# VHH binders against q84jc2: the designs that were tried, part 332

Target 1, 232 residues: q84jc2
Amino acid sequence: MSKMRNLVEEKFLEFYESWVIQLELYLHQLLIAHNNNTMSETELRHLISKLTTHHKAYYTAKWAAIREDVLAFFGSVWLNPLENACSWLTGWKPSMVFRMVDRLRKSRVVLVEAQVKKLEELRVKTKFDEQKIEREMERYQVAMADRKMVELARLGCHVGGESVMVVEAAVRGLSMGLEKMVKAADCVRLKTLKGILDILTPPQCVEFLAAAATFQVQLRRWGNRRHYVTHS
Key: E = the ipSAE of ESMFold2; O = the ipSAE of OpenDDE; V2 = 0.75 times the mean of E and O plus 0.25 times the DockQ between their complexes.

## First folded at step 21 (VHH)

Design pi15 (framework vhh_8fcz_2; at its last read DockQ between E and O 0.92; V2 from the best seeds 0.87)
Fold by OpenDDE, last read:
Structure pi15 (fold): chain B 232 residues (1-232), chain A 125 residues (1-125)
Amino acid sequence: as target 1 above (232 residues)
Amino acid sequence: QVQLVESGGGLVQPGGSLRLSCAASGFTFSTYFMNWVRQPPGKGLEWVSGITSDSSYTTYPDSVEGRFTIIRDNDKKMVYLQMTSLKTEDTAVYYCARSPDEVQAIWEEGYFDYEGQGTQVTVSS
């Protein structure tokens, strides 16, 4: 059965498709910058600023949309199954970016001891925040099985008006919690990203952002090829 | 007219606790990210805490992490700062400040467009 889309899903789908196209353009610029040793620090900082602005725009749009329908983001019809499978609380898992940094360190990026120390401190903080959110998320999920919901389940398949009201109330409660958890997760994402960029030099930032964007774009391409998903 | 009115400041001994309050009016409080900032004597403004509009997330600098707690009540249009284990270096005028863009407030600490008149906190033996 084809999943019916609501207005929030359709609007965000359109937004995301456009957003990804722009990301690919920025990725191209990042790759050029990465391979061009003649770019000044000012130019690099400007490019970094464009990318960070682009990411902030995504979360601005997302937070507006989740206020309307947070459940839309747990289906995420704008993502293919592979992208969705890699999602944690409707986005990338913050601790994942440290693995990217580690990979870069093992290849081309040379970090000084002070940077390594700061990154480790940030990693610890990020993981702590992730775990906190996960615990809260679990609390909201378990809360769905409250006395009324369990009673409803016990009564069986006879869904009348009262049953609908009970379910709707439960869904509202969950949705409120989910909205908070998703927003919290996004805050951790933003803080983690900013933290990494503050630790890295402008050339390192460009390399990191290029790697991250490449991974995102390729994941989408791989998923589309594997699952034959089209979004437009 | 936008107003932020801080209260609760005073003199406290090192290791003591203090709770600051900020009363907001003149704007849609529940849609704003709220902050506490402070200005120590002879120093510039320092960001000390932030909270999202729905209290989904709180954030602190390392200097106050684990000692300070920010809380808000959207029904009462209040934001609070619970301070514990106070140190002499916490001496400052403390201000409540609003951020109209939550994403930007998370990205850039100290991003705000309006602050109150402040309340004096003095930590001394």
Scores: ipSAE 0.912, ipTM 0.960, lowest interface PAE 0.4, mean pLDDT 93
Fold by ESMFold2, look of step 22:
Structure pi15 (fold): chain B 232 residues (1-232), chain A 125 residues (1-125)
Amino acid sequence: as target 1 above (232 residues)
Amino acid sequence: QVQLVESGGGLVQPGGSLRLSCAASGFTFSTYFMNWVRQPPGKGLEWVSGITSDSSYTTYPDSVEGRFTIIRDNDKKMVYLQMTSLKTEDTAVYYCARSPDEVQAIWEEGYFDYEGQGTQVTVSS
């Protein structure tokens, strides 16, 4: 019902706004750790743990919300249009995160041969999992199109509430399939993030997490900006 | 009351196949991430496979990827492990195990709170 859908969006909007504010606070801490290089390894691991816990909390909340209304995560009210346009199955595309790692490697970050090999193995595994999901999504979309044709034909023959109930049942079936695919994509995201952090050293993890959080924050800021005429 | 009962173990030749079953009872099976773990002779527990509550995602270590397949049936409250191309290194007691938090189970392999009594798998010539 519309009230249930609106309630899910309202609650997750409140959650997400708070979650992003906390991410920005952690970003500040990551930048201090990166730029001043004053933190002990124990303190770096503690900060990294705070970031990973923060990301896991996002998925815990998200998976609870998608059980109620997965469609809210396609064109989300809590994201601006730029953020929504950059989404792959309701989030960042797992394989694209390795381009961020590659950019860090081309700067001052030195990766040893063993790390490079492990990152390449992880990249291949991540891409394989991504492609599996894309094939499943394609299969689902084809099946969905066939079911929609049948349901529309049935609607042409029916009058009253029975036709509405058939459409509602079809929509519920579609939502459950989408929920599974979103959850699968999130699992690949979690595995990829964990894998990268396990390969990198604590200082390298801080640089990576700072770059990732910076991109997320900047995407939000850029998408929220009003454009003003430049005077000169 | 929480109960996981494994079956289907046995003696098999290298290269052979075996299908393990796990019957679950005493808890809401359809909300739990489920795992297979194994204990080779004289060694500690080794995580072998995991599956989300809705079968949306399955995960395996490199050592069994491509050879083992985890499947669940929430209506029957069953989880299965289809094993193929078995090696002598696969000899172990295999346990069915549940994870109380799915996000944490994806994040950290071998995260579980309860396992069954196990079923013996022996791979030998």
Scores: ipSAE 0.802, ipTM 0.910, lowest interface PAE 0.6, mean pLDDT 86
ESMFold2, look of step 21: ipSAE 0.797; ipTM 0.911
ESMFold2 (binder alone), look of step 21: mean pLDDT 80; pTM 0.816
OpenDDE, look of step 21: ipSAE 0.903; ipTM 0.958
OpenDDE, second read of step 21: ipSAE 0.896; ipTM 0.956
ESMFold2 (binder alone), look of step 22: mean pLDDT 82; pTM 0.844
OpenDDE, look of step 22: ipSAE 0.884; ipTM 0.947
ESMFold2, fold request of step 23: ipSAE 0.795, 0.802, 0.788; ipTM 0.907, 0.912, 0.908
ESMFold2 (binder alone), fold request of step 23: mean pLDDT 82, 81, 80; pTM 0.844, 0.831, 0.824
OpenDDE, fold request of step 23: ipSAE 0.911, 0.900, 0.910; ipTM 0.959, 0.958, 0.959
ESMFold2, last read: ipSAE 0.791, 0.774, 0.789; ipTM 0.908, 0.895, 0.910
ESMFold2 (binder alone), last read: mean pLDDT 81, 81, 81; pTM 0.834, 0.829, 0.842
OpenDDE, last read: ipSAE 0.896, 0.896; ipTM 0.957, 0.958

Design pi16 (framework vhh_8fcz_2; at its last look DockQ between E and O 0.95; V2 from the best seeds 0.87)
Fold by OpenDDE, look of step 21:
Structure pi16 (fold): chain B 232 residues (1-232), chain A 125 residues (1-125)
Amino acid sequence: as target 1 above (232 residues)
Amino acid sequence: QVQLVESGGGLVQPGGSLRLSCAASGFTFSTYFMNWVRQPPGKGLEWVSGITSDSSWTTYADSVEGRFTIIRDNDKKMVYLQMTSLKTEDTAVYYCARSPDEVQAIWEEGYFDYEGQGTQVTVSS
């Protein structure tokens, strides 16, 4: 079965496809920088800045889109089922990136004790923030089930203009709550990412960003192959 | 013209509480990330707290986390800072400041383009 995409879905799909293409280009640069070790610190910082700017642009676009239709992001037609399955509140789970940091420690990257401590502190904070958001999300979900869903179900049994208006109003109310939760989650994502990059040295940042981008790109590729998803 | 007017400052004993208010005008308040910053005597400006345009998320400096609460009312174009368990080191001029880019404001603490005249908070026994 196919469904008609709304304008928000279509626009964001186009944006995301372009965004991913650019991410792949940056990934290539990151890998070159990482493997050659010939770039100056200034050059590395510049490359890191380009990547961080790219990520910030994603959230800027996302937040504009969720103001129009946050529900589109819970179905995320621009993602394949595997990507969606790995999503937490419409994006990557913040605490997940610490697994990537752990990988760095097992590689040629040497983290000093001070870095390890700061990373641990950040991890604890990140996890705490995630839990807060999850509790709030649960509250919204339960509230939906107890009142709004029952009302929707009741109204759904009737055909009429008034019923449709009431349903739409209910959906709008729910969407407002969801938008706040999604945005809150994104804030935690941004803070976590920034926090990690502030702790790591420029070469370590490059390796981390390369790993993160690789994971994202590969997840997309794996999902596309497995589920035969075509975009645009 | 853009205006941010702080109020609510004063003298309080350690352990006490104060509530600061900031009245905004001259811009679309509901689209801005709002901040509180402070300048202790003889020190530079330090970021204290921030809140997203829709109150979806709040953040605090480590030095005030758990003691301060930032809230906003977009209908009234107000941002507040509830301060509890005040310490002598909290003594400062407190400023309300706006951030036009929420993502950047979250990314970089203290990223703002306009601040008010400030209100004096003095914590002393």
Scores: ipSAE 0.892, ipTM 0.950, lowest interface PAE 0.5, mean pLDDT 92
Fold by ESMFold2, look of step 21:
Structure pi16 (fold): chain B 232 residues (1-232), chain A 125 residues (1-125)
Amino acid sequence: as target 1 above (232 residues)
Amino acid sequence: QVQLVESGGGLVQPGGSLRLSCAASGFTFSTYFMNWVRQPPGKGLEWVSGITSDSSWTTYADSVEGRFTIIRDNDKKMVYLQMTSLKTEDTAVYYCARSPDEVQAIWEEGYFDYEGQGTQVTVSS
């Protein structure tokens, strides 16, 4: 069991490092596209497709890995402490992505009234789904606490094979519940990202994807090189 | 050989309820995203609902959200569509459909490779 957990962490660390490097390369292409006003809609859609394919590949790899060890994604070894601290159920919080959209509107992006209405509808839906998951997580945590109290009471009576089997089953049930919650959160992330890209025009999509990639790259860089106090 | 067999269709009054069933065989059912799609009279296919392989997430077309519920039972290899508050606009042949990739199925509604023979749902007074 220990061997399989080490293999999952090692494999996903390798994957994630490569995935972020490729994201940074795509960011460079997004910034070139932003500064080049002569790119055709077809060329922009091709670049956007590369980015969306890259994001879908992340979730494909993640879902394969969580089937083996969902706990590795809570406090992940491939993320620095700042990245882990910013996580909501193993990833970015879906409702917070609309702050990026709001910032782009204030600085560069001009949205038509129809786009604004669709984005508000999506924001409401995203927040609703997010809150549903939070309520499910709360109910799950309460149920696990009640079950844990019963299991601890039984363990306190005696130690034996039966007690170990009950504890092992409870841990398996916890992992299964967490896997479902992580997957549900990822579905909200996928639907929110797709929804935003469907509403925005291709140039606006490039702006948004560039902002999102920039934030992710900077969060990683800042968390990796923050200053530390040296004690002698 | 992939097989999807729908059943449970029928004639129902507006406001009524109906439950569709889909029996799956010939593939590893528990690893696939599953869908319901429908074809209204004289129209093309319209995606209705989908469910992840482990029931962690369900999704619905705007026109049916709040009225329809998709459910799966991986032990029995069954998918169900519980329909309530039916409207005449819900009249269609309903098909159970399999998606070859879950992430893509979440990303793009109506992404599937196999569907069954269908079951007729008619909502009329």
Scores: ipSAE 0.785, ipTM 0.903, lowest interface PAE 0.7, mean pLDDT 86
ESMFold2 (binder alone), look of step 21: mean pLDDT 82; pTM 0.843
OpenDDE, second read of step 21: ipSAE 0.882; ipTM 0.945

Design pi17 (framework vhh_8fcz_2; at its last look DockQ between E and O 0.89; V2 from the best seeds 0.85)
Fold by OpenDDE, look of step 21:
Structure pi17 (fold): chain B 232 residues (1-232), chain A 125 residues (1-125)
Amino acid sequence: as target 1 above (232 residues)
Amino acid sequence: QVQLVESGGGLVQPGGSLRLSCAASGFTFSTYFMNWVRQPPGKGLEWVSGITSDSSYETYADSVEGRFTIIRDNDKKMVYLQMTSLKTEDTAVYYCARSPDEVQAIWEEGYFDYEGQGTQVTVSS
């Protein structure tokens, strides 16, 4: 079965496809920088800045889109089922990136004790923030199954203009809560990413960003192959 | 014209509480990330707290986390800072400041384009 995509879905799909293409280009640059070790610190910082700007652009676009239709992001037609399955509140799980950091520690990257401590502090904070959001999300989800949901179910059995208006109003109310949760989650993502990059040296940042981008790109590729998803 | 007017400052003993208020006008308040920043005597400006335009997320400096609470009311165009368990090191002029880019404001603490005149907070025994 196919469904008609709304304008928000279509626009964001186009944006995301372009965004991913650019991410792949940056990934290539990151890998070159990482493997050659010939770039100056200034050059590395510039490359890191390009990547961070790219990520910030994603959230800028996302937050604009969720104001129009946050529900589109819970379906995320621009993602394949595998990507969606790995999503937490319409994006990557913030605490997940610490697994990538752990991977760095097992590689040629040497983290000093001070870095390890700061990373641990950040991890604890990130997890705490995630839990707060999860509790609030649970509250919203439970609330959705309250009188309003019953009313929606009841009204759904009838056809009429007034019923449609009531349903729309109810959906809007629910969407507002969801939008706040999604935005909160994104804030945690941004804070976590920034925090990690502030702790790591420029070469370590490059390696981390390369690993993160690789994971994202590969997850997309794996999902596309497995589920035969075609985009645009 | 853009205006941010802080109030609520004063003298308080250590362990005490204060609530600061900031009245905003002259711009679309509900679209801006709002901040509190402070300048201790003889020190530079330091970021204290921030809140998203829709109150979806609040963030705090480590030095005030757990003691301060930032709240905003978009209908009234107000942002507040509830301060509890005040310490002598909290003594400063407190400023309300706006951030036009929420993503950047979350990314970089203290990213703002306009701040008020400030209100004095003095914590002393």
Scores: ipSAE 0.902, ipTM 0.957, lowest interface PAE 0.5, mean pLDDT 92
Fold by ESMFold2, look of step 21:
Structure pi17 (fold): chain B 232 residues (1-232), chain A 125 residues (1-125)
Amino acid sequence: as target 1 above (232 residues)
Amino acid sequence: QVQLVESGGGLVQPGGSLRLSCAASGFTFSTYFMNWVRQPPGKGLEWVSGITSDSSYETYADSVEGRFTIIRDNDKKMVYLQMTSLKTEDTAVYYCARSPDEVQAIWEEGYFDYEGQGTQVTVSS
């Protein structure tokens, strides 16, 4: 039963595979725009809009799916083990994206001081929100562990429908709490992504989106190989 | 039939506190992202705060962060704005507003389709 995919997992796996294929197609367009400095601002904004719409569509689908089965998003069947190992609350860790911005700043992307100040403010706010979620997760995990201990004690005293009802209530409580935590984390991801794109110029947004899509695609490709390591 | 009714506005001195309430009816309140927006004298609407349908995340305009708290009660179909450390700049008509899409509401501040009639908040000595 633990090996069998449920309908939520099958539906989201189909969605995610299609979504990643489309992300790879957008990555191709981003790389062309990255290498071609003659694209107009209007053309760049249109491409950026396609990417942001694509990311919003992911969260729309995800939020519908977590209402049905949030546990499917912990150790997801549509992700390889490397992708799952890199997940923080079912997705990329919001604060880590600023390291990508910093790397771009050192290599190709030139930021003015006003942008640097705004990015630092956003990074601090993102980290603060992230830490708030981590503290809430701690409290939730403790509360769920306490509830499990009460269940185990009651199972030792009861056999039958009452024990099933208590277990079902505990599982429902866990799922509801996890749904809130995952949604909170996704809100931080959405706010962080939007905040970065609002601070950057259109060419800089293309650079950032290309780097982000490349990282996501490469994680998937590398994780699908058997322990690939380059031996120099 | 969507109805949002704000209350709790009034006159208050700078540094004071006030709590606004919004009673919602005519729609499935528990599935909507909810907002407070305000209209200062002689200006257009500005977004103040928003909260997800399940209270998993709250967001605030920079000008009110740390001073205002948005709260919702899905059982009572109410949304509140707890205001503290009020400034004269907070003088406005305050409106409760709903957003038709939660992902878009998080993405875009001030994304909403309905607002109430408003409640006046006046901060002055």
Scores: ipSAE 0.803, ipTM 0.913, lowest interface PAE 0.6, mean pLDDT 86
ESMFold2 (binder alone), look of step 21: mean pLDDT 81; pTM 0.838
OpenDDE, second read of step 21: ipSAE 0.895; ipTM 0.956
ESMFold2, look of step 22: ipSAE 0.796; ipTM 0.912
ESMFold2 (binder alone), look of step 22: mean pLDDT 80; pTM 0.822
OpenDDE, look of step 22: ipSAE 0.884; ipTM 0.948

Design pi18 (framework vhh_8fcz_2; at its last look DockQ between E and O 0.88; V2 from the best seeds 0.00; counts 0 for: unsure alone 64.9 < 65)
Fold by ESMFold2, look of step 21:
Structure pi18 (fold): chain B 232 residues (1-232), chain A 125 residues (1-125)
Amino acid sequence: as target 1 above (232 residues)
Amino acid sequence: QVQLVESGGGLVQPGGSLRLSCAASGFTFSDHFMNWVRQPPGKGLEWVSGITSDSSYTTYADSVEGRFTIIRDNDKKMVYLQMTSLKTEDTAVYYCARSPDEVQAIWEEGYFDYEGQGTQVTVSS
């Protein structure tokens, strides 16, 4: 739609392709660490730090890009249709990560009672924050619809050059509100991820990060395939 | 060059209210995550609250959640802390603090590079 939007899309596509490749390499390291239980606490914390730094780098790049064009992140060209369809405000839904923790508890990870209590408290807080954002999105959508109705009425009365200025102002207002909503959602994502990693022990963090990376890689692979789904 | 000037502290009874103000200068205020931190008597710094550059997200320490509200005004380059239902354990010097990186500030509470001189809040009968 604009030259700045096309530049943002091209730049972030290149970033995201590299970012996912590096995530796959870190996944390999996580799986080695899981299969070789002789790694020291220091080595595990180092690996965990690599993963958390990688995730923070994603948001640093994303926040720079949405400052230039937040609309590029709705129906992103760097994601396949399945990835886009699974997005909640331009990313993974924060509460979905607890399904992954629950799956790990059923098969591999033993949590003590204190950890379970803290995880449930975090789950409730995360869901509450999600719902708060959803209510604010509804409020902004109503406000934007009212503003759009006024703009459409003005366009009907003024078919000349004023219509361009009014449309530009309306788009700018929508983009600023949407940028705030995306950043709020990303903050909940960051706080939820940090909260989980603070509750889990280093070996448990490695298992969680491996599961999360596996899911993200599989979602990308599944969305790019058209024939069969790998199982186990 | 970076300057943060807190004000609005004082002596207040338990259950009372105060509003702290912080005037910022010497940097692009609208680009930074801003914090309130406090130092109770004889203790280290304790992070209290933070707010994103565009007010899109606010976050609070568990001990003050529901009682304190952080607000910013980017036009006036001001940060505020509205404090209500004050308790004796809220007695501290309160500092306004700037974070150098917003993503890291969300990730790690108490992440800041500059703070002001502080304002004293004393909650006592």
Scores: ipSAE 0.796, ipTM 0.910, lowest interface PAE 0.6, mean pLDDT 84
Fold by OpenDDE, second read of step 21:
Structure pi18 (fold): chain B 232 residues (1-232), chain A 125 residues (1-125)
Amino acid sequence: as target 1 above (232 residues)
Amino acid sequence: QVQLVESGGGLVQPGGSLRLSCAASGFTFSDHFMNWVRQPPGKGLEWVSGITSDSSYTTYADSVEGRFTIIRDNDKKMVYLQMTSLKTEDTAVYYCARSPDEVQAIWEEGYFDYEGQGTQVTVSS
């Protein structure tokens, strides 16, 4: 039997499918731009802006959805198991992008000393923020076995009448904590991405964004094939 | 109508502390990212700190990181700025400012659509 999806899951699934399709289109444009040395800086900046707007739109939609049901994002029915396995607090781990930048440096991207220094500073800051969030998550996970959760456990399958209200209240309380952690993580993601793009030149930004988008799209494709999931 | 009223400014010696307050009204406070910004004498507006609508995340300018703390109380519709280890270069008029979009506020420092009348902070020996 398949898991029944709630309204939040259904709506976000639809959104995400459309969002990914658009991402693939942008990826194509990024690849063209990367291979076309005739594009002006203005044109490159415009393309970068479209991608950043697209990413911001994702978080806008996500934050609206997590207000309704943050737990939906811990199941993430719109992702395949491979994508979910690679997720850190419902998304990509911010420090991962520095690995991408490092890989680019080993290939064709030449960074000046000033850029390298700034990237390192950003890396340190990002790592610090990740650790803060992880500590909070750990604290939260330990605290889950509190009085409220014990009460929920006692209720078991015999939930009815007034007990339903108690359960709902408890779940809401737990969800609020999770929502804060997810939003915090997303803020670190946004800050990290913006930071990297501010350090890189427009051509470098295009290459970075292309690499990131490629990774995301390929991860989805690989996961879908492995688990026999039909993808749009 | 949107209103932001700052208070708590004053004269303090270097190394001292101040706590600024901002009272918000006329909008759904709990839905907005809030900021502190400042205007030093003879300089342009400088972003200082921001806080998400649910206090899930705080961010600071490099110049104040580790010294300032932004806090909000959504029940009271208040945002605060605790300032410690104050320096002469912290002298400015401080403003509370509302951001219309939370994602954009995280993306871009100093993204806001309303600000208060400001409160004067003077750090001098």
Scores: ipSAE 0.893, ipTM 0.954, lowest interface PAE 0.4, mean pLDDT 92
ESMFold2 (binder alone), look of step 21: mean pLDDT 80; pTM 0.823
OpenDDE, look of step 21: ipSAE 0.890; ipTM 0.949

